# VHH binders against Ubiquitin fusion degradation protein 3 homolog (ufd-3): the designs that were tried, part 3

Target 1, 271 residues: Ubiquitin fusion degradation protein 3 homolog (ufd-3), of Caenorhabditis elegans (g5ees6r586to856)
Amino acid sequence: PLVPVPDFYIIGLAGKGEKAIAKLKELNEKQDAFQLNPDQINGLEELFVLPTSSNYSSEVTQSAFEMSLQWPVEHLTPVLDFLRIALTHHSLNSYFCDRERGQELVGRLIAILVSDPADVALKVLVCRCIANAFSHPVGRNLFASTELSTLAPLVVRQVLNEKTVLQMSAATALANWSLALLQQSEQCEQLGPKEDLLRAILNGIESVDSFGYLGEDAIIRLLQALVTVMWGDASVIRLAKNRNIAQIAARLKDAVSNDSGKNIARDIVEM
Key: E = the ipSAE of ESMFold2; O = the ipSAE of OpenDDE; V2 = 0.75 times the mean of E and O plus 0.25 times the DockQ between their complexes.

## First folded at step 1 (VHH)

Design n5 (framework vhh_h_nbbcii10_fgla)
Fold by ESMFold2-Fast, scan of step 1:
Structure n5 (fold): chain B 271 residues (1-271), chain A 128 residues (1-128)
Amino acid sequence: as target 1 above (271 residues)
Amino acid sequence: QVQLVESGGGLVQPGGSLRLSCAASGFTFSDYDSYALGWFRQAPGQGLEAVAAISGSGGSTYYADSVKGRFTISRDNSKNTLYLQMNSLRAEDTAVYYCAAVEGDLYELPSSYNFDYWGQGTLVTVSS
């Protein structure tokens, strides 16, 4: 079944990374401060030859990210492409998402999402970094509880963007977020974070005139996030009903032709 | 075997519109596809010029200054097809248009040297 979200989605490499490496080297030469040395560049290149299921960490690779994440926003595209892969490795996920470095990482990601104008590719990669951060416990802890009120509305905004790849990346991040909160609530019996994520999603989508421009896969991920955050929780379901989720779900149902998506939306309407 | 087949070319008057299609086989378009896609053109007596490109993973689009605001590149992953919507056509847009693909992501409008797979081309003639 598609609901609740069955496992965390991991957004892997689209290509071999050769173009990202070439672009990184080009932009590195333009840096006056925080320029990477050859060892640091090699540390980033190693990430593309390792499977995502592996566990990789090196002090050189860590320092390469600490330097390159300080680059101007307009030069961050290849850096974030490497970072999203790094976050799938347990040791690097723990390094960047821990108590001290995690807040700095989140601050940087927020800064990119609020920059105007920001290239669509940067926003896609931020959403993919957030999605992949949920692949390990430390990243789940950082994003699931700490950053709901500030970051979640910014991610929801990206679901509503005109570019389907940004919609899908953002919706995938929300689906992972909802699963992380579901798992935490089963351990701690806390309701606040789930209600906060539900409110962020509904606040973003309730005033949208038409969902027809959204890609079907993004709508399905969004519906999965909505069901998952409500799953087995009478209080969250009550909040959703009070926010007219049935009307919103009916409109999402009308925007999909896929039977799976229609079935999930119908189940929300009939809840 | 990767194949790219262009269609939609033809004769159009200045100020008119035309939509080119590029059907791909041998690989699939998806939001996580490993292939970036682009349109190039070659006018009579001129070299190959980049027109527009769309990344596979980033969804970013790139345009030559000569077509920005007039042309729109898009992809339909369900149909495995790349499109180029050409509006406000000018005589200088007359060229053979080629669809091209390369493994990996794009971070700027690419040169032809960066693309590995090419279609046979479709002729667009803008003439009064």
Scores: ipSAE 0.005, ipTM 0.244, lowest interface PAE 10.6, mean pLDDT 83

Design n7 (framework vhh_h_nbbcii10_fgla)
Fold by ESMFold2-Fast, scan of step 1:
Structure n7 (fold): chain B 271 residues (1-271), chain A 127 residues (1-127)
Amino acid sequence: as target 1 above (271 residues)
Amino acid sequence: QVQLVESGGGLVQPGGSLRLSCAASGFTFSSYSKYALGWFRQAPGQGLEAVAAISYSGGSTYYADSVKGRFTISRDNSKNTLYLQMNSLRAEDTAVYYCAAKRYGSWYLSPSEYDYWGQGTLVTVSS
């Protein structure tokens, strides 16, 4: 079954490191501050040869990200491309999402999402970094508690973008977020953030005139996020009903042809 | 309505010290607002140079190589004030110093990423 979200989605990357490294080196030469040395570049390159979700960390790789994340927003595309891979590694996830560094990471991701003009590629990679951060407990804990009321509305906005790849990346991040909050509520670690995530989703989508431009897979991920955040929680369900979720779900159902998506939306309507 | 006001500038001899303050009004550094804060300077006839920055959490600081070990940046969110303690001042530190704020920022010092700027305060290091 698709609901609640059965496991965390991992947005992988394999075999295309040559282009990312070439772009990283090109942009590195333009940096006056936080320029990477050859050892740091090699540390990032190693991420492309490791198995997905393996346990890898090195101080050189850590320092490469600490420096390159400080580059101007317009130069961050290759940096975030490497970071999304790094976040699938348990040790690097723990390093960047811990108490000491996690707040700064979230701040940087927010800064990119509020930047104007919007660079779709950067926002896709931010959403993919957020999605992959949920692959390990430290990342789940960070995003469950840190700036949720600020970050969640920014991610929801990306679900509504015209570009389907951004829609899907953002909806996947929301699906992972909802599962992390569900699991933590079962552990009694965080009780309030499910309502905050639900409010962010409903605030973003309730004013949308038509969902027809959204990719079907993104709608299904969004529906999974909605059901998962409400799963087994009378308070969250009551909030959703009071926000007229049944009417919103009916409109999402009309925008999807897939039976799975229609079934999830119908379950929300009939809730 | 949003203002950043610098103070503490003036004339000082080489080797001396000054403390700059930047008071914010119209917005709050703490709780509801997550502002990264920085100090920039512009020497006569030169472009704008980043000096120091501090993250909204206070957990990260940046210093330009030219001031590292001599300057210290700090913030007091309860007083809505940013500080720059300048020690061992040199003639090349002579500049107009600006404080700047950006919301939801790391401590990265690109001037284009900063939303609010003070009017500047002159620091002259001369015999």
Scores: ipSAE 0.005, ipTM 0.405, lowest interface PAE 10.3, mean pLDDT 84

Design n8 (framework vhh_h_nbbcii10_fgla)
Fold by ESMFold2-Fast, scan of step 1:
Structure n8 (fold): chain B 271 residues (1-271), chain A 128 residues (1-128)
Amino acid sequence: as target 1 above (271 residues)
Amino acid sequence: QVQLVESGGGLVQPGGSLRLSCAASGFTFSDYDSYALGWFRQAPGQGLEAVAAISGSGGSTYYADSVKGRFTISRDNSKNTLYLQMNSLRAEDTAVYYCAADEYWGSDYLEPSSYDYWGQGTLVTVSS
C-alpha cells in the first residue's frame, strides 16, 4: 500500500557521477579559499563508486565537505550533489546530522532556500539532501525536532514551485518527514511535531488557486505525507478536519489522473 | 547523437536587433536533468568569449557585462530550443556565435571549458 508511506525514499545517483566529479574539480581550481587538496577530492569521488547505503566514513571526506560547503553559493551545486549521496551513508549521516553539526547544516540549507536570487537546481538539491537525511536515525532525529519547524514551510513552498523536479524533490522530503514523525510518535509520544508539519503543509497549500500545474507523482507524494502524518492519531485528524482538509483533498483529487492518487484523496475527503 | 544547430545569424546595422535560435536534437530540455545552455562568441582574431547562459532548470540567467541589458537569453523546453535576443547591436558584437550545452547544471555558466557539446556557429556581422 501507498499509505502510510511504506519506507523512506532514497534519492540515489542518476548517471551523473563522472560529470559531477569533473565539475567539482573544475570549481575547486577556481577557489581562492577552502580549496580541496587531492586526498579530499579522492574522498569525495569514492562516494559515487560505493553503494549509496553503505556504512562509509572518512575524516578526509568529512574535511572535504567542511571546506567545500564554504564555497560561494553559485559553486555549491556539485557539493550539494555529493552531500546528497553522503547522507545515505550511515556514518556520514551521523557526522552531519548530530548535535554538534546538525544545526549548522540546517542553517545552511535554510539560507539556500531563502536566497534571492536562487538557482532552482540548488533548491532541488537542498530538498534531496533533506529527503536523504531521513535514510538514517540521526538525520531523522535532527529533522523531527520541533526546533526545525521553520524549515518545513520553506520545503512546502518548493512543492508549489512551477518546476516539476523541484515539486517532486520537496514532496519526497515531506513524505519522509511525515514517516519519521509517525515512527517516533509510535515509539515515544511527541504529538507536537506532527501537528506542526500538518499545519505547515495546510498553510502552504490551502490558498493555492489550482493544483493542475503540479506533477502527478508530486501530488501523490504530498497526499502520502498528509495521510501519514494523520495516521492513527485522532487529535491530528481532528486538527486536519478543522482546517478543511476534505476540501483541499477534493481539489488534489481533481488534479491527479491515476487511480492510486484519486483513491488516497477520496479517503481523506470521506474521513 | 547529440547535436546543436544555430540559426538566425546575418548582417545587421548598428542599433538593430537580431534573434538567434539553437535547436537541440539527441537530448531533451527538461527541468532538473536538462542541459545548462549558453551562448559564446568569437570575434575575428580573438578568443572565445562568454555571452549568456541559462541554468538547466531555466530559473537562473547569467550575462557577460558587455551585453547585460541589451541581450536576453531564454529557452523553450517544449520546442527543445535556446534563444538569444540581441538588441542595440554594436560593431563590437560582430562574431561567430556558438550555442553550447552541458549535461550538469550548476557549473560555472560563463566558462567555455565547462561545456561538453557545441554547435557549428552562426556568423553575426554588425556593419553599415
Scores: ipSAE 0.015, ipTM 0.255, lowest interface PAE 6.8, mean pLDDT 83

Design n9 (framework vhh_h_nbbcii10_fgla)
Fold by ESMFold2-Fast, scan of step 1:
Structure n9 (fold): chain B 271 residues (1-271), chain A 127 residues (1-127)
Amino acid sequence: as target 1 above (271 residues)
Amino acid sequence: QVQLVESGGGLVQPGGSLRLSCAASGFTFSDYDSYALGWFRQAPGQGLEAVAAISGSGGSTYYADSVKGRFTISRDNSKNTLYLQMNSLRAEDTAVYYCAAETYYDILTGYSEFDYWGQGTLVTVSS
């Protein structure tokens, strides 16, 4: 089944990361400050070899990120691609998403999404970092407790971008976020974050007249996020109904040809 | 609108040399530094084979084992042109040669195919 989201989606690299490594090395030589040494580059390279469950010591790798995240925004694309992989590793997820560093990471991702020189590739990788942060409990706790009113609208905006790869990456981040909030609410019965995520999504999409330009897979991920954040929660469902989610879901249904997507949208309409 | 146009193919004797050119239009190399550029070939009755590739910056190159040491890939950003210098040509190098370009983030994600292809240029190595 597709709803609620059955497990956290992990956006992995199809290959061994040789292309990401080559681009990192190219941009590293252009750095006036915060240039990586060979040991730091090697530490990043091994991220594509290690299992995601590893307890590997990552001091050199941590140092490489502390340096490379200081690069100019226009050079951050390979750095964020390495960060995307790092967030799937238990020890590095904990390092970046813990109490000490988590808010700085969130602030950095926000800054990149709002920056004028940021291109589509950079925004794609920010959304992929957010999606992969949910791979482990520490990252789930960070994003479940983050300022939803600030970050969530920025991610929803990316779902509506004209580029299908950005739409899918952003919709996947929202799907993972919705599952993290669902699991959190089952453990501690806190309802505020789910309502905040729902409001952010509906605020972003309620005025869209046609979703026909969106990729079908992105629409399905978005529908999964909507259902998952409402799942088994009468107060969140009531909020959604009051926000005319039925009309929004009807427009999403019109934009999807896949039976699975049509069925999910129809179920929202008929709530 | 991105277009790649190959030139420089022809008939050459074994042991000879040719230089292939690929002129890019609809974009500039400065704007398109996020693209990797490459050469592929297809011999009669054979599948498509990767020959050489160069990163958007020109800092990294790849060569197939069959051509390493004989072929050199290069780019001229001022002319918006990709080159393949082919030395010590052998009969087995006879093929239609295609230039191709792919996006930077497609390269990084591993979900990459070369997005744009030229029409191809024939290279025949025969006496």
Scores: ipSAE 0.013, ipTM 0.201, lowest interface PAE 7.7, mean pLDDT 82

Design s1 (framework vhh_7sr4_2; at its last look DockQ between E and O 0.04; V2 from the best seeds 0.00; counts 0 for: pae E 8.3 > 2, placed apart)
Fold by ESMFold2, look of step 2:
Structure s1 (fold): chain B 271 residues (1-271), chain A 120 residues (1-120)
Amino acid sequence: as target 1 above (271 residues)
Amino acid sequence: EVKLVESGGGLVQPGGSLRLSCAASGFTVSDYEMGWYRQTPGKQRDLVADIYSGGSTKYGDSVKGRFTISRDNTKNTVYLQMNSLKPEDTAVYYCARETYDLYSGEYDYWGQGTQVTVSS
């Protein structure tokens, strides 16, 4: 079944390494400060050939990210493309998502989304970094404990973008976020985080008249996020009903022709 | 110069099969995400299938289990094998390539399209 989300999604593990590394090298030559040396570049190249199970970690690769993440925002696209892959490796996830570095990372991702860059690729890769951070426990803990009132609304805004790839990347981040919060609450029943994520989603989508411009896969992923955050929790379900979830689910159902999507939307109404 | 040329479309009976080809020049298909899309008049292009540079694939829900995307790197060609065709599959089919330079995850080169008609 698609709900609750059965396992954390990992986005964009395609072997596009030669194109990404060529762009990284081009932009590296333009840096006044924070220029990478050849060993650092080689460390980044290894990320595209290693499987998730390798548990790759390298001080050289860590330093490459620490330096290149300080590049001007207009040069960050290839850096984030490498980072989203790095976050799928347990040791690199643990390194970048720890308390101190994780707060710095979240702050940088927020700053990029707040700046609303014209380059849609930056927004896509921010959402993919967030989504892939949930693939390991340290990343889950970082984003599940992050102040939802700032970051979550910024991600929800990306679901409503006209570009299908951004819709899907953002909706997948929200689905992973919902699963992480569901799993966390089943251990100790934290009050607030699931409600905060639900409120962020509903605040972002409640005034949308028609979802017909969204890709069906993104709608299904958004429905998965909604069901998952509500799953088995009467308080969260009551909040959703007080916010007219039935009307919102009906508008989402109207925008999808696939039986799976229609069934999930009906499930929301019946919860 | 990047160029994509589709072929293999035509008229077929319901339940029949077709194999579409997309011959690429000016780049190596294995370095890029390649996809097939389809469009009926007055509608936007819908995703049919993707093949990533690493070889993994993704399909639209309506074609899963019936269509297979593949590539032959020695011929620099991407294929779409279409089985169990239905009248709803009638469309112009386009081959596309994603480019990193413009928008990550967005296709920027399209072929001219090949018509597939499934009539009963």
Scores: ipSAE 0.012, ipTM 0.204, lowest interface PAE 8.3, mean pLDDT 85
Fold by ESMFold2-Fast, scan of step 1:
Structure s1 (fold): chain B 271 residues (1-271), chain A 120 residues (1-120)
Amino acid sequence: as target 1 above (271 residues)
Amino acid sequence: EVKLVESGGGLVQPGGSLRLSCAASGFTVSDYEMGWYRQTPGKQRDLVADIYSGGSTKYGDSVKGRFTISRDNTKNTVYLQMNSLKPEDTAVYYCARETYDLYSGEYDYWGQGTQVTVSS
């Protein structure tokens, strides 16, 4: 079944990373400060050769990110592309998402989304970094405890963007977030974060008259996030019903042709 | 090299059916978002149907319920089944491989198009 979200989605490699590597090298030459040396560039290049979810990390690769994340935001596209891959590796996920560095990562991602860069690629890659952070326990713990009032509305806004690649990346991040919160609530029965994520999603989408411009896969991920955050939780379900989720789900159903998506939306309407 | 070749267009009476084919080479269709678009003279190309890499589909409002997009991975071909055809469906139909590249933006590969004419 598609609900609750059956496993964390990982946004992995497409191709061999030649364009990311070329752009990294091009932008590295433009840096006045925080320029990468050849060993640091090589450490990042190796991320495209390693299997997804491997236990890879090195001090050189860590230092390459510490340097390159300091670049101007308009030069961050290849850096964030390497970061989203790094987050799928257990040791690098722990490095970036631990108690020492995790809040800096969250703050950096928030700052990029708040700046609302014209370049869609930056927003896509922030959402992909968030999605991939959930691939390992340390990242799940970080984002399960993060500032839902600040970050979640920014991600929901990206689901509503006109570009289908951004819609899908953002919806995938929300789906993973909902699963992390569901698993957390089953372990320690803290329900506040689930209600906060639901509120952020509903606040973002409740005024949308038609979802017809959204890609069908993004609608399905969004429906999965909604069901998963409500799963087995009478309080969260009651909040959703009070927020008129039935009418919102009916509009999502109207925008989807796939039977799986229609069935999920129908189940929400019939709650 | 990426190549898309459309076929199956022609003249058909209102209420009739046609099946368009888009044969792809140089890539695997299941790895990409593939779409059918149509264009009448003097107008912008309009989305008819999309099929996403995961297999989900999306349709333009004017064709929803009448047209079906599908994919045959063995033949590396995308199809558009068109039922209950209307005169307003008359257009050149284009197959596209929709590609978003983080570094170069949105880039589509298009076929040459196939003419569909609905007339008595």
Scores: ipSAE 0.293, ipTM 0.645, lowest interface PAE 1.8, mean pLDDT 87
Fold by OpenDDE, look of step 2:
Structure s1 (fold): chain B 271 residues (1-271), chain A 120 residues (1-120)
Amino acid sequence: as target 1 above (271 residues)
Amino acid sequence: EVKLVESGGGLVQPGGSLRLSCAASGFTVSDYEMGWYRQTPGKQRDLVADIYSGGSTKYGDSVKGRFTISRDNTKNTVYLQMNSLKPEDTAVYYCARETYDLYSGEYDYWGQGTQVTVSS
């Protein structure tokens, strides 16, 4: 493909999930009303031993998530880490992203992103869940139909966080989001969502004087998100130009040493 | 294997200068946020200076205008130029790769530290 994002990014396993498993068990012992049983814990652990996107399906695993997602927000770190992996499996993606369950999930993720005080780990994992939800059609549809005016700005805000890991996670979510909208628009003429996402991104970054505090990979993913959402759409490109996208791209370019990033920035300017 | 090795510490008089080096191996320093921290016995480790992957820098309030963090990509090394040193700058200085652990809330990789002593 001509677009810099050839396919959806999948945030896979880091190791065997030993830390996540340990933390899950620790926090499970603190639960009163929604404590997981051994079978449910085992069902979740299986996610770390199975290949990514192997279409794992288990009612026990589903029930485990239904229970653990009701934990206090400060205890959700391991739960979201498991969910991140779960969303890469087709059956679980469909289960969690479908209709009412999907809306509930989005609501929960939004609540975490707006929560105070900021928990970097939780925000990272929310962004990773969003990113990985795009690995399958049901997740793509869920977030493509979600109120962009609410969620998109929140994700963009995370890109600008001082923590590199959060920058990258959020930027990856935006890149996948852009790709999903692009693919949908190719199937059906829908200009609104792409414009909304672009506006959300630009609203968040246009006032940034220097991007030098961002990781290079985050910058590249952000550039990919921008170029992808603009790709082949004269209306969206016009909107971007009217919002001084060339200047923004120049600032991003200045903050990246990687040639790939520089090339994407140039491409944006030349659109 | 990721490794950070600090050097350049020592004894210096007030008003003097030192240049610390952090030689990195197992990864490329320009791909990561790198930082210098300092610690005195019984106290927490405090940020001295950070250099982000994009090249921007951040400094602790007490060292602004006196210290400069930089990196040489060809040498895969991070530097801390310390000018106008004060006795209160006395500490063990650590180099770190700013990789955030989601479960511990800590950064993952640290050097062994180098002692800086400012005394008349």
Scores: ipSAE 0.414, ipTM 0.729, lowest interface PAE 1.1, mean pLDDT 91
ESMFold2 (binder alone), look of step 2: mean pLDDT 80; pTM 0.800

Design s10 (framework vhh_7sr4_2)
Fold by ESMFold2-Fast, scan of step 1:
Structure s10 (fold): chain B 271 residues (1-271), chain A 123 residues (1-123)
Amino acid sequence: as target 1 above (271 residues)
Amino acid sequence: EVKLVESGGGLVQPGGSLRLSCAASGFTVSDYEMGWYRQTPGKQRDLVADIYSGGSTKYGDSVKGRFTISRDNTKNTVYLQMNSLKPEDTAVYYCARGYEEDLYSSGYEFDYWGQGTQVTVSS
């Protein structure tokens, strides 16, 4: 039996952000336009000490992001690191993902994912921003209504990257996306987005010669995304079967040693 | 959830050998940088050995050629084989999991540490 992910993954803070803060200050000094003042820098630094349960939104912190998100793409690494934390706060999630600013955010994330040669760190942080956007309803609504034909294939490409940190960040974003679409479909019958996400995933992974280079945790997140998007939906399951998901799942099972991951893959094979 | 349990420490004479084990649970060791660090009283922890997700290794200058880090993915365990032990190798040895490649530098950050295991090389 298919079992969907029970809750959204949050890619939280692993430290106090000392490296992100230091790099932000270094790159701030290189800005001709959109340079942050000390109050704006302090507003960003506060994000690493505020509880995620706090309703934090100040004009200073908002203006800091409005300025710093306009920096050259090669300087955005610390900005996106602060943004992924901001997206876990209810008020800032609403600010960035609402009808007024949400499409600009999506456009910016797409622009980074298509940039070549984009730094791996930038792509990791874009995927983490997407993953954390799902922590609140406004972000879920934005990405559930986002043009999946453009964004989803770009995220799937990151799952297949050689760097395990990027694989994991992207797979986590896909797992959260699949849960958001499942929850949306339970409240109203909305068929198209789930099929589009499944197609994007299958289109990406069908061409892979071997999954041996993928990290085991990333494979498990990917399997969770597949199960969650298919769960309780005969049309989506039929599409998956027609795309030979049983063979794909069997190959993913062979690339994983964890019994949990093997069980998820086996459930897909046997459906 | 995530847990690292070290074993294999003890008292050994100079020139002897010990093998330290780090049993991991709640995650897969092959997906992470895993490392051994040591600390002597009053000093900071220093690098003994790292093994990266791709299998490449890195050693502290004082242990190169004497120590070997390895992992057994089927047992989800990381090992440190210590040969030709010297009195200056006396320290508490810690197993660590790197949470990711450091986005701002060439290193890694560690999100989990074991409790440590004492190695004493008596003169």
Scores: ipSAE 0.097, ipTM 0.459, lowest interface PAE 3.2, mean pLDDT 84

Design s11 (framework vhh_7sr4_2)
Fold by ESMFold2-Fast, scan of step 1:
Structure s11 (fold): chain B 271 residues (1-271), chain A 125 residues (1-125)
Amino acid sequence: as target 1 above (271 residues)
Amino acid sequence: EVKLVESGGGLVQPGGSLRLSCAASGFTVSDYEMGWYRQTPGKQRDLVADIYSGGSTKYGDSVKGRFTISRDNTKNTVYLQMNSLKPEDTAVYYCARETYTYSELYGETYTFDYWGQGTQVTVSS
């Protein structure tokens, strides 16, 4: 079934990274500060040969990201493309999302989402970094607990963007977030984080005039996030009903054509 | 081979109507997201209307309530019905087929596989 979210979605590799590494090398030569050395570039290339379940960790690869994340925002596109891949590797996820480095990472991602000029490609890659952070426990803990109130509204805004690729990337991040909170609540039985994610989603979407411009897959991921964050939790369900989720779900249902999306939305209307 | 051929453009008075057609060959229209875009000299192409594979539609704010996108699966053709035309609607109109692709430079992104040659719509005032 599609609800609750059955497993964390991972936005993975589509090749050997040859175009990304070529662009990284081009932009590296333009750096006055934080220029990568050949060993650091090779460390990033290794990400495309490592299995996602490996217990790999490399100081050289880590240092390559610490340097390249300092680049001007207009040069970050290949850096963030490599970072989203790194976050699917258990040891690198733990490194970037731990207690020492996690807050700095979140701060950088927030800065990009609020920056001007608004580069859609950078926002897409930020949302994919967030989505992939949920592939491992350390990343789930970072984003599911501490960062919900500051970051979640910014991700919800991206679901409402005109570009369908950004909608999908952001909705996928929300779906993963909702699953992480569901799993956390089943371990610790805590309600606050789930209510906060629900509030962030509803605050973002409740005043939207029309959902017709949203891609169907993005609407389905958004509906999955809504159901998953409410799953088996009377307090969260009560909050949703008080926020008139039935009317919002009816409008989302009208914006999808496939049966899966319509069925999920109908179940929310009828709860 | 994949081909998109637009027709139906022309000169029309303000308040008039036109119907644009996009005849597709080499693929089945209902399997893809199809769109109409327009371009005035010196500007980038802007979305006018989309129709998704499942049949749902989306419109640019400036044309909502005036334009309607539709398709005829038997004829493998996408249409844009344009009513209450304004001088601001003057542009070259393009039919496009969209795909979702992954680009290592930009991550996963949408690209327009194929564009038609365009058809001129002129609304005199």
Scores: ipSAE 0.007, ipTM 0.155, lowest interface PAE 8.8, mean pLDDT 83

